# VH-VL binders against o60147, part 169

Target 1, 175 residues: o60147
Amino acid sequence: MLEKNKYLYIFRHIQTNQVLLSQGNVLKKTALFQLPYPLQKPVAPNGMRPAKLRKDHWVPLLKVEFPNESMFQSVFMQLLNYRKYRSVQPLTSDLLKLPIPVRRRKIMRQEVPNTIADLADILNKEKFPENSVRLQLSDKSDSEYADWPPSVQIDSEEIKLSRGFREKTTVDEAR

## First folded at step 9 (VH-VL)

Design ea4 (framework fv_tocilizumab)
Fold by ESMFold2-Fast, scan of step 9:
Structure ea4 (fold): chain C 175 residues (1-175), chain A 119 residues (1-119), chain B 107 residues (1-107)
Amino acid sequence: as target 1 above (175 residues)
Amino acid sequence: QVQLQESGPGLVRPSQTLSLTCTVSGYSITSDYAWSWVRQPPGRGLEWIGYISYSGSTTYNPSLKSRVTMLRDTSKNQFSLRLSSVTAADTAVYYCARVDTYFEHFDYWGQGSLVTVSS
Amino acid sequence: DIQMTQSPSSLSASVGDRVTITCRASQDISSYLNWYQQKPGKAPKLLIYYTSRLHSGVPSRFSGSGSGTDFTFTISSLQPEDIATYYCQQGDTLPYTFGQGTKVEIK
């Protein structure tokens, strides 16, 4: 059986704490359209140029393994919808009082806890089989942002990859 | 090994511009991190002045923003601080430091340069 | 700006004593709280970042805990070389702000 496309790779930006969702272990430039606030200043007049993708600036946040592609697609699409919903919500009056750079930083820093909470909410609503979804985190304390359903098994080992989800081959380890 | 070292005049007259340079070795200032200035008046606590990111974008403490400019000299792997219209209240040890903007902490510091504002 | 208040402002303890310093933020800073050691005439040195993570090369007698607005820094067994002023710093919101410092002396 073809088991490809059953992993969700979630990355976070090392400086801004912004989150990107990926269907593969390598980020594509198109993933940058997920960002509500671009990493690079917009190009005038009133245009948005996607920031240059610096793959070395994105590290693993968590990896989710689903038993099949259909479950993966369902969760992935719902998570994108949750992120879109959050991006169009009105800002609170307290946030609007802050200078733009301070406001942006505060919003961006919430993306990790928000993404984790959203993932858990989706998995709680989808009645998946017990222990059918495996989570592996770079920092296990991030799992505390949410209550997980019985369908979720959290890996005891953290992700120890330095940049992205690339693992060393035997050739790389020898050099 | 990453090292930072401040340099510049140790005495500045009131109303003039304080100018300091930080020389970084062991790491390129254009590769990552933010590069910051922090000051400490004698016998007092620490005050963050601002930083310049590896990409050149600057963020200044609002309390000092009207008087602060930070620049990079990428050919010399240096970044600098200019603080205009100084008064005796600007007398302090000035430190340059590297900021890990993921966890938001200062991981490497220069030795500090005392700048006295006096006539 | 977020105000950081340390307690006590100074303390004297004996070698081998357990020393505890607290830091309070004027608003929720999650876990973005860092601790620095500064010896007279020297630059601050990072000891602990993100509330409880020990910086490379820092002795295990130093530890941190807390979340939200209340944070604690502990030296489990005070050594002579630990005489210094200790500062907390919040990284939640710009501008970065520091506590006023706690001076640790040996009696």
Scores: ipSAE 0.000, ipTM 0.468, lowest interface PAE 15.8, mean pLDDT 81

Design ea40 (framework fv_dargistotug)
Fold by ESMFold2-Fast, scan of step 9:
Structure ea40 (fold): chain C 175 residues (1-175), chain A 119 residues (1-119), chain B 106 residues (1-106)
Amino acid sequence: as target 1 above (175 residues)
Amino acid sequence: QVQLVQSGSELKKPGASVKVSCKASGYTFTDYAMNWVRQAPGQGLEWMGWINTDTGEPTYAQGFTGRFVFSLDTSVSTAYLQISSLKAEDTAVYYCARGLRWYTPFDYWGQGTLVTVSS
Amino acid sequence: DIQLTQSPSFLSASVGDRVTITCRASQGISDYLAWYQQKPGKAPKLLIYAASTLQSGVPSRFSGSGSGTEFTLTISSLQPEDFATYYCQQYDSYPTFGGGTKVEIK
């Protein structure tokens, strides 16, 4: 069978800096379930309608290529666990002193550094072969949020934001 | 139109396991998370945790780690709660309830499943 | 966890009475507070969310108010079908419920 799930796509919200993890190069609306805080207060009559996913508000942060599906699944599940762990920790006294909107904004801004640090921590704990995991970032300076193990190869080429994670089609190539 | 229908009551002995089902209809199952809420006889409501219906990832409240397992069968729009090594103190009505995650109110609830644990 | 304290735990009232139930949070939760009604042997029913927004299909005699740590549910003219137990619930952090208020016929 062809290997489908060897890429992890990580998106960043352009205004809040919140992060979404995806198994595919296009976000599903249910990815919003990953967020610790809603992007907006519920405004629907029943307060339960999902916030509309505006794909143009989410840009590539990082693409991770794994050599196989088993490594992908292991790292993906561990990242989800790290995010859950962070979301349930008691807030510091400094954060509790802030008004709720200010507090949430500060927490949201830290998701990019935290996600990158968590990814690096997971990869440092795993014993993957040298240069077996490839990272491609939209902004290479974001790699400085962590120390990477020998298993990681960081691409010199950055992700072009105008296309997101979308691959070239035959139509695009003919242009 | 939106309905959550749970499985029937269960009578179990201590040490047994039970699996409660919650079948959703009238909406796209993966657009909403499923939460679980317990109510012991004569007591109030207690949130147990939630499961992400798109990813299958469960999250448990502190008191519900270990013996409690949330799972899904998306092909039939059904969520499951399994309790292993049943104790008398697990006697309660168990509800499934719909939310975006935990950070919204629960707009639709299952009818509840009574689990009785006695010798 | 955020603790919610409801008062009173029990009240007796007559049809036509104005009933007020209070809910206090152990810390500020903005307006992330919902109210539920539960009748004996039935699942809870959502009445109010965002502290003051009435759920569709809920009679206008129900209203909610408050923000931060102090919240109230008011029934302006109690009807026979309103005799039930009422619960507040916060969703600012992992959900917690108040202890409930049982509203009985006098």
Scores: ipSAE 0.000, ipTM 0.510, lowest interface PAE 11.8, mean pLDDT 82

Design ea41 (framework fv_dargistotug)
Fold by ESMFold2-Fast, scan of step 9:
Structure ea41 (fold): chain C 175 residues (1-175), chain A 119 residues (1-119), chain B 106 residues (1-106)
Amino acid sequence: as target 1 above (175 residues)
Amino acid sequence: QVQLVQSGSELKKPGASVKVSCKASGYTFTDYAMNWVRQAPGQGLEWMGWINTDTGEPTYAQGFTGRFVFSLDTSVSTAYLQISSLKAEDTAVYYCARHYIWGSTFDYWGQGTLVTVSS
Amino acid sequence: DIQLTQSPSFLSASVGDRVTITCRASQGISDYLAWYQQKPGKAPKLLIYAASTLQSGVPSRFSGSGSGTEFTLTISSLQPEDFATYYCQQYDSYPTFGGGTKVEIK
């Protein structure tokens, strides 16, 4: 079959850390439909969807190269299912203590660690051949959010970001 | 404190209509969906559907289309259930219940409104 | 719709007893299951969500377990205020309730 659709690109929002999945290296406006409507829907996602895709607000998080289209489709669909699963999980007691806007911000911020952990979990489950899946990260420290299986080769070369992108911060001060 | 307060009991004849209210207080009305749950005398709980309090869009469970209408008035933080062409089988306690943010579980309930349909 | 079957429908128990109620789903629902308590003439009260997480303010004698299709609610030492009907409810898809289990005084 064609070699198309064997790459998974994951992008993150520079402020919210919300995550978008893409089959290409350029994020399309239709990817916004992956993002949730307001929290009040019963089967609903956590957060809000931007009205417009602003290219300057989204940066590459990671790129995954699969041996074939079948493996790409399997992992991509499972990642979407994991995201749906997370959107309906009960809030922890510590999150329930926070005002809704602060709560939403904290939940959105967790999408990067959660997506990376989910990707690793799926790849651990799938038992792909040794070194058959190539992972490239924009920030190699993000690989520490998970334990990777023998099937994954983490590329020594990072995806390069343009000048001015913020570094990952675990604690920040509100003004 | 979160409260859902429903209108009082109703006694109706077959073919009439009824409108039950559910007034919310103690939270931002539009941040939570409102659900309706029915319980016939001596029977279990039956989910009827919900209404999105931000958009006003209702979703009805199988069996609760046509005669049943969910609506709201956000200016007074109130949800409504209207039942038209009442039948004896509609006799039940009707509850409103707030949607829990993470999943379709119900963390706060109204006290219930008994609707009795008899000739 | 996902169907939930509760067993037993009725049980008689004494204060201090350990009570166990089972809920079976017609298909896998992961841990998307809640438990409610309903006293006569009153609205239901949420006890447990995500199969095993206690709602704030619920006494520790209540516990839930299970995943997939088999779920259990346990009351470790029944108190006078615990005589009620208990319902399971799934939220993996549009909500459905089990038929209820009435816990009556022996």
Scores: ipSAE 0.000, ipTM 0.467, lowest interface PAE 14.4, mean pLDDT 79

Design ea42 (framework fv_dargistotug)
Fold by ESMFold2-Fast, scan of step 9:
Structure ea42 (fold): chain C 175 residues (1-175), chain A 119 residues (1-119), chain B 106 residues (1-106)
Amino acid sequence: as target 1 above (175 residues)
Amino acid sequence: QVQLVQSGSELKKPGASVKVSCKASGYTFTDYAMNWVRQAPGQGLEWMGWINTDTGEPTYAQGFTGRFVFSLDTSVSTAYLQISSLKAEDTAVYYCARTPRYWLGFDYWGQGTLVTVSS
Amino acid sequence: DIQLTQSPSFLSASVGDRVTITCRASQGISDYLAWYQQKPGKAPKLLIYAASTLQSGVPSRFSGSGSGTEFTLTISSLQPEDFATYYCQQYDSYPTFGGGTKVEIK
């Protein structure tokens, strides 16, 4: 039986509210390529080198469990495409009125509600079985950013505050 | 659909100038940096520099200062490369290529513009 | 500037062969390396970025590995459409390209 990566791990930056998507429970530095705005000024002379990954600055936002790898890959790819599409859309006139630093901060703060809304939109378009997709959030109120389809079950237990998505070991649970 | 469409081939005499255009469509022009890459006949790829489409600020690689000018017209989503005082060694295909600001893989390229400098 | 050395410069291969191309950087570049494919008369196409991440739409027979100064591009089973020139490119500093590897039909 080969079942791989049926979980999508979504992280949030503690200061900027920017979001990273991960196929694994530990962030890799390549995930930083998802960010439109760096966490620190670029160090390359051309201004395009990605910022350094500080794992301690990223906390769990949301964990999604899919019934199989095929559904996971489909939703993950669509979510990355939604984020790329958002990054290339014209800014609204209200945002264009703001000074650049204020504008950037406002855009970054919207990544959490936008990611949640995008996930819900994808899941509403797909024909998944009832209660087949499980969501576990760090802050359950974040689920209110979207209307969820019948295929989604929201876990009553929130993700405990921790640096990353590390599950307790059997040794830890025996205590 | 993302597209970068460049102007047609140019045949110029030494000492002339040329202006190559790269028109972007299918995305927000100012959200991606534009790079220029040169390839002389039978040779490899050479990065010339980039322009920040949000600020208009150009950055030139060593060897591409002075005679080379990057500019843009954001109203028509177009980037320009101007070469002045053309020399025979400027004969090459010139490509524009897009990169996300903080990820430097060039995910979309123009078709290339051949500039031939001959007496 | 960071220099990239590709080896071999040329190789002859048959359909179905495993092909490996190496790229060496003059200094450590972490995983800030991309691979491109260029066919005669056409613009380059991005295959791989961040040393090992496959660009959307690129066939799974292409894979990249390495970090620091040593990198490889592997084509597990060469297809007719894969005969092209391949370039590595770093983006740890001002972008530079390797000299290219031409993969020719045997």
Scores: ipSAE 0.000, ipTM 0.492, lowest interface PAE 11.4, mean pLDDT 81

Design ea43 (framework fv_dargistotug)
Fold by ESMFold2-Fast, scan of step 9:
Structure ea43 (fold): chain C 175 residues (1-175), chain A 119 residues (1-119), chain B 106 residues (1-106)
Amino acid sequence: as target 1 above (175 residues)
Amino acid sequence: QVQLVQSGSELKKPGASVKVSCKASGYTFTDYAMNWVRQAPGQGLEWMGWINTDTGEPTYAQGFTGRFVFSLDTSVSTAYLQISSLKAEDTAVYYCARGYKFWSDLDYWGQGTLVTVSS
Amino acid sequence: DIQLTQSPSFLSASVGDRVTITCRASQGISDYLAWYQQKPGKAPKLLIYAASTLQSGVPSRFSGSGSGTEFTLTISSLQPEDFATYYCQQYDSYPTFGGGTKVEIK
C-alpha cells in the first residue's frame, strides 16, 4: 500500500556534506535539483551543486519513519521550505570575510547540522503524538545537533549499509 | 484527494474591482505555495506570482504589481486574488495552482475563473 | 526573465504517430523544466517535471528529455485524447511559460 510514503531518507555527500532529501531509500537524479534548492541558476561544475548523480558519493545521514503519509508530507515539505529560506538569507559578516572557495566549503559543511536542526524544529512545532516518529541515524552523534521533542524515538541501532548504501531491513537480514 | 475550487465567473465594468477565491482541500494548506496564472482569450499561460502560505508574503511577476493583490485566509484554506481598477486587458481566465512551497512545477490547478471586463 | 521558445507552434498528426515538441531557454536552466497539457476549456495538467520525471497517473507514452537550454516532450504513439495545447515552463528563476504548441489529430 503506502508504506514507502511514510519514510523520509536524508543523504549527505561524502566530500562536501551537502544534503539531499528523498521520499525513498534510493536517490534519483532528480534529487540534484535540491542543490541549491529550490530555484537557483545552474552553478559551475566545481561549485556547490554536484555535476551529476554519483550514487557512490552519497551516503544515508538518517531515516525518519512517520505514522502516516500526511505527517510525512507535512514534514518533508517544511524541510524543503527551510532549505529555500536558508538559501536566500544574507551571509554573516564572518562568512563575507572569507575567500569565496573557503566560504563555499564552510557553507556546504554546515548543511548536515542545519538540516538536522531544521528537522527537529519542525517536529517540535508539529506536536505529533508521543513516540510516533522513529528516527534512525547512520552516526548517532549527529542527534546532538538538536533537541528532540517527545514525539521522536531515536533508534539505538544505526543504519546498516549493504550493497551501494541500501539500509538493512528485517527482510534483508533474513534474506 | 487534492482539490482547488475557484469562485464563479465575473462580469465587471472598467474601473471596478474583483476578488477571486481559491479554496484548497485534501492537503495541508501551508505546505504549498499558491500560484496565480492568467490566460487571456486565445493566448498562452502567464505566471502572475505566488504567495507563501506560511508567511502570507506575496511575490509578483513583472507587470502584476500595483493593481493585483494576493492574500490568504488560512483558517478556511483559501487564497484570494484581488484586481482593482479593472481594465479591458484584464479579461482572462485566472487559475490558482499549487506549487511545492515556492514557485515550482504546478501539480494541481483550480478550474479557472473567467473575469470579463466590458462596458 | 528567462524566455522559453517552443517549436512548432502548431502541428497536425495522425493517431499512432510519434510527436516531438521542443522548448528552448534563453539561458541555462539545468533540469528545472515542466511540461503541461491543456485541453480546450480546461485547466492545464502537469505531465512532466524536472525535465524527465513523469507525473503520477500520466500515460507512459509521454516522456521528457534535455537539460540546460534544449528540452523535448515526446509522445511515442499519439492517441485521440492527446488533442491539446502543450506548454513548457521553467522554474529555475521566476516561472515563465513557453508560447505553447497546439497538437491537432487528423
Scores: ipSAE 0.005, ipTM 0.461, lowest interface PAE 14.0, mean pLDDT 80

Design ea44 (framework fv_dargistotug)
Fold by ESMFold2-Fast, scan of step 9:
Structure ea44 (fold): chain C 175 residues (1-175), chain A 119 residues (1-119), chain B 106 residues (1-106)
Amino acid sequence: as target 1 above (175 residues)
Amino acid sequence: QVQLVQSGSELKKPGASVKVSCKASGYTFTDYAMNWVRQAPGQGLEWMGWINTDTGEPTYAQGFTGRFVFSLDTSVSTAYLQISSLKAEDTAVYYCARASWYIRGFDPWGQGTLVTVSS
Amino acid sequence: DIQLTQSPSFLSASVGDRVTITCRASQGISDYLAWYQQKPGKAPKLLIYAASTLQSGVPSRFSGSGSGTEFTLTISSLQPEDFATYYCQQYDSYPTFGGGTKVEIK
C-alpha cells in the first residue's frame, strides 16, 4: 500500500489553522497525534487525543506530487521530524509573556506558514530534478511563505475541494 | 530536553498513606497530560490513569478509583500520586509519564518510585 | 477496555538474529500503538509510536508495522544492548499494555 503513495496531502483546520500531514487523501484519526495542542479540551479518557476527528473541520492546504514513492517517503519523514523539532523547542520570552490561551492561538496560527517554510526548506536541500515536484495549493498566495527551488512546479489551478480532499464516491472507496 | 524526576523510594506499613511526586522540566507543563503507570515486582506495566494538567481533572482506570488520588501543583510543574490505606498488593514501582498528542506515545518517563508495603 | 496480546511472552536469541514480536488488539485501534523497551531496574523507553514511526535516537534496526488489530516489532540484527523486555501499548482509548516479551540470550 505505501509503495503506491507519491502524494503528500496537507490539511488545515478551519478554526485554529493547525496543520495535519497525510499519506492519503482522507485523514485518519491517528493524524491528530501530529498536533502540539488539542483542538478542544481533552475529552478522551487517556488525555492522548481528542475524542473524535471531525473531517469536516479540515480543508485542503496543499497537495504535493512526487515522481516516486522513495522521494515522497523521504520528504514526508523529514517534514514530520521538523514538526517534532518545533514542538520541543523552548518558547520565546515574548510568547511566555502571554496568557496560555492567547499563546496557544498564536502558535497554532503559525503552523501554516511554518509547514510551508519547512516543506520548501526540505525541497531546497534535496537536489530533485527540475520541475519534478508538483505543488497544488488551495490558496496560491500561501506559496509566498517560502522561496521554492527549481525542482518545484506550482500548479496554476487551485484545489477546489469543499471538504478535505474528499470526492463523492471515488477517492474514499478506492483508498 | 524534557525531564521528569520522581521522589525517592518509600517503605510503609499496611494502612499508611504515601504521596509520590513527579517534577517536570524542559517543557510547558500544561501542554501535555500526565499519566501514572504501575509495575508490580516481576510483572508488566499497568496504566492507572491520567490528570489533565490544564484543568487539574483526574481520570482513573477501573482498578484505581478508591484509594488513589492524582493532583497537581502547576506553580512548580509537579504532579502527585497519593495512595491511602496501603495494602501489600500496592507494592510496586510507580511511574509518571508524559502523554504527547504530538505523534508520540509516553515520553519522557520518570525514573520510577518504589513503594514497598510490608508488615 | 482494549486487550493487547503479545507473542511470544519469552524469546531466546543470539546476537545477529532477526527478532519479531507480535501484538494483537481485541478490537481495531488504527495506528494508535507504541512500542517500549525496558531494561532491568530502568523506566521504559519509547521506541516506536503511531505503529511504525521510529523515535528519535532509536537505532534503525528497530521497525514497527501493522494497523487495526495486528502489529509487529522487528529487530533486524539483535545487538547485546537489545536484551530487554518489550511492551506494546495502545492509546486509542484508556491506555493498555501488552503482557511483555522478554528477549534473553540463548
Scores: ipSAE 0.005, ipTM 0.517, lowest interface PAE 10.7, mean pLDDT 82

Design ea45 (framework fv_dargistotug)
Fold by ESMFold2-Fast, scan of step 9:
Structure ea45 (fold): chain C 175 residues (1-175), chain A 119 residues (1-119), chain B 106 residues (1-106)
Amino acid sequence: as target 1 above (175 residues)
Amino acid sequence: QVQLVQSGSELKKPGASVKVSCKASGYTFTEYWMNWVRQAPGQGLEWMGWINTETGDPTYAQGFTGRFVFSLDTSVSTAYLQISSLKAEDTAVYYCARDLYFESTFDYWGQGTLVTVSS
Amino acid sequence: DIQLTQSPSFLSASVGDRVTITCRASQGIYSYLAWYQQKPGKAPKLLIYYASTLQSGVPSRFSGSGSGTEFTLTISSLQPEDFATYYCQQYYSWPTFGGGTKVEIK
């Protein structure tokens, strides 16, 4: 039995390195509302609609297994709040000097290290039992973006996704 | 101003290797990803993949995952395509092309490198 | 992979003619389609992206339209420098190109 409510999956976009959070091993189109910048040229009103979810362009970054649903919900909500806070921070003067496409590229590139750092920060603030949180990374070197608390056990096993995860990218939305 | 300049034509025997270069100028090399596109004589365009110029990570299209290697030398703003174990079917013009806004649309192209594989 | 079918594969036209080229996708791609022009022995040149957005520096006689599965490139008044092969390209998934349309002098 897989208890989906104990598992957090984080995905990254292969082109932009933008990050999506998911409460299970299925990435839903509504997750695109998490993104501050569109992945593709906007369709009017693009800022009010999720972009097309191309599941073949999203790969698992990491998977976190929590000891219970309460801890999972707490960490997941805190990660969403960290991402919201980051999205409203003023741009640095160095970034403001760059052309818009270059500026967005640099901001998006930082989402992977930022998300990993945020996750570690949250876990360091929470006093979870030793070795109670299991972290699996697609690339083990990504663990180096942060210092992890004693509650975290890092595994080197492959992240398993839902059957057919990448098969749902060809259907147009009714037009 | 923006230019992608590729290495000259190559004539190779089956089983040999070739390395094509694409030197960028007129912009900051790491700010735009680089794509490779193939065109066999008298045929259409075929996308081969891209390389992230910031990280050096390549992504290959289906059919280009074994003998084809994308690499970079950021110190000289150059991208490379290496093809090993050349086959006659690899005879084509190979283009590098700059990615517009991560969208896999190509705003600047190299002039192309003809690779001919014959005995 | 998403397949793109261009029609016609070739056409003959005279200077001043209105030329229309079509591109059909094997599945819906929204507006994630670009058009390129290629002259013999030269690299392709981007004309249009996002189905209808004209690239900077491209003459206004070129226009694109369509969404979903059917797209058109139109040249409103063909000029001598427009005789070339034209390709559509989708970027909704892994990039693929149409087979090309050769526009030659009548």
Scores: ipSAE 0.006, ipTM 0.496, lowest interface PAE 12.7, mean pLDDT 81

Design ea46 (framework fv_dargistotug)
Fold by ESMFold2-Fast, scan of step 9:
Structure ea46 (fold): chain C 175 residues (1-175), chain A 119 residues (1-119), chain B 106 residues (1-106)
Amino acid sequence: as target 1 above (175 residues)
Amino acid sequence: QVQLVQSGSELKKPGASVKVSCKASGYTFTEYWMNWVRQAPGQGLEWMGWINTETGDPTYAQGFTGRFVFSLDTSVSTAYLQISSLKAEDTAVYYCARGEIYDLSFDYWGQGTLVTVSS
Amino acid sequence: DIQLTQSPSFLSASVGDRVTITCRASQGIYSYLAWYQQKPGKAPKLLIYYASTLQSGVPSRFSGSGSGTEFTLTISSLQPEDFATYYCQQYYSWPTFGGGTKVEIK
């Protein structure tokens, strides 16, 4: 049974630090269309499919609980818009001096702090009730990338999941 | 070959309900979100909203809440649009269109379903 | 919502003519704009996405340009099959369509 648009699940790539947003606790391959590096848009009319998702390369970054579905949808859409905005900004002179592979790694490395800052900016703009939005992070120190509004309550417990937002396996527990 | 095939035209009285279907084939149904677009006779295109084909969660554009319901049957790769308490102003061609989740240019459309509401 | 204004709403043209249609957005949408062609009684067909990228299978006489708030669809040499209504659509935020431009034969 799936919950309706109440939680936002944010994933991080273990090697590149790229970020994917998800409405469910399981990452789907269509989420790859969020990534500017590389582009994976299918070409119609030949029916080309998106590239295969390597789910084991994506780990939990952040889980956000919203007071209702309407507010979840609004924040989710705004985050997607912020990501689109960032993808079209001119590169700084410092970045343009770097070789393309080095430049891309540096840009991708910033997606975690950028996503957290964007989320905080959106929540500071919204008029949510005090302590109505709950954040749970995999690494609580990531909350330091932003200044949070009174509407946000950060969970003292970090996410303790072994793969994505899924619980530990029996093999992990036996250890 | 990618196809979106919609149900046939409907003639309804005010106050009735209608359910339009959109059957997808030629691709993995859950790879794309299904969008609904309305076009009143002689008028332009109006986006009504989308349904997330992976979760079944609908999102409605402003003006299409309440009487309009998006749903899915993933076992038969079909999306549905239900309109309750039909009004004369609901007379329109209703299109389904697939879109990438994060890039909503609509590359494939259903052929359209004419819904006529008259007394 | 982001409003799109198309001009002209109607134009009359002859085969071989160069046709230009404009779409203006109420706020900056970068390049997140698509163009569609719709013939009477038929579903819209995607012509151009990301402001200037031609959809596979679409004739090269169609081209798109612009970014931010001002966008243009151009048909370099109008053919008989091009007589249709054309719509712009933004997808920077929740999708919205322009009012359409009907291209009729002279």
Scores: ipSAE 0.006, ipTM 0.576, lowest interface PAE 9.3, mean pLDDT 82

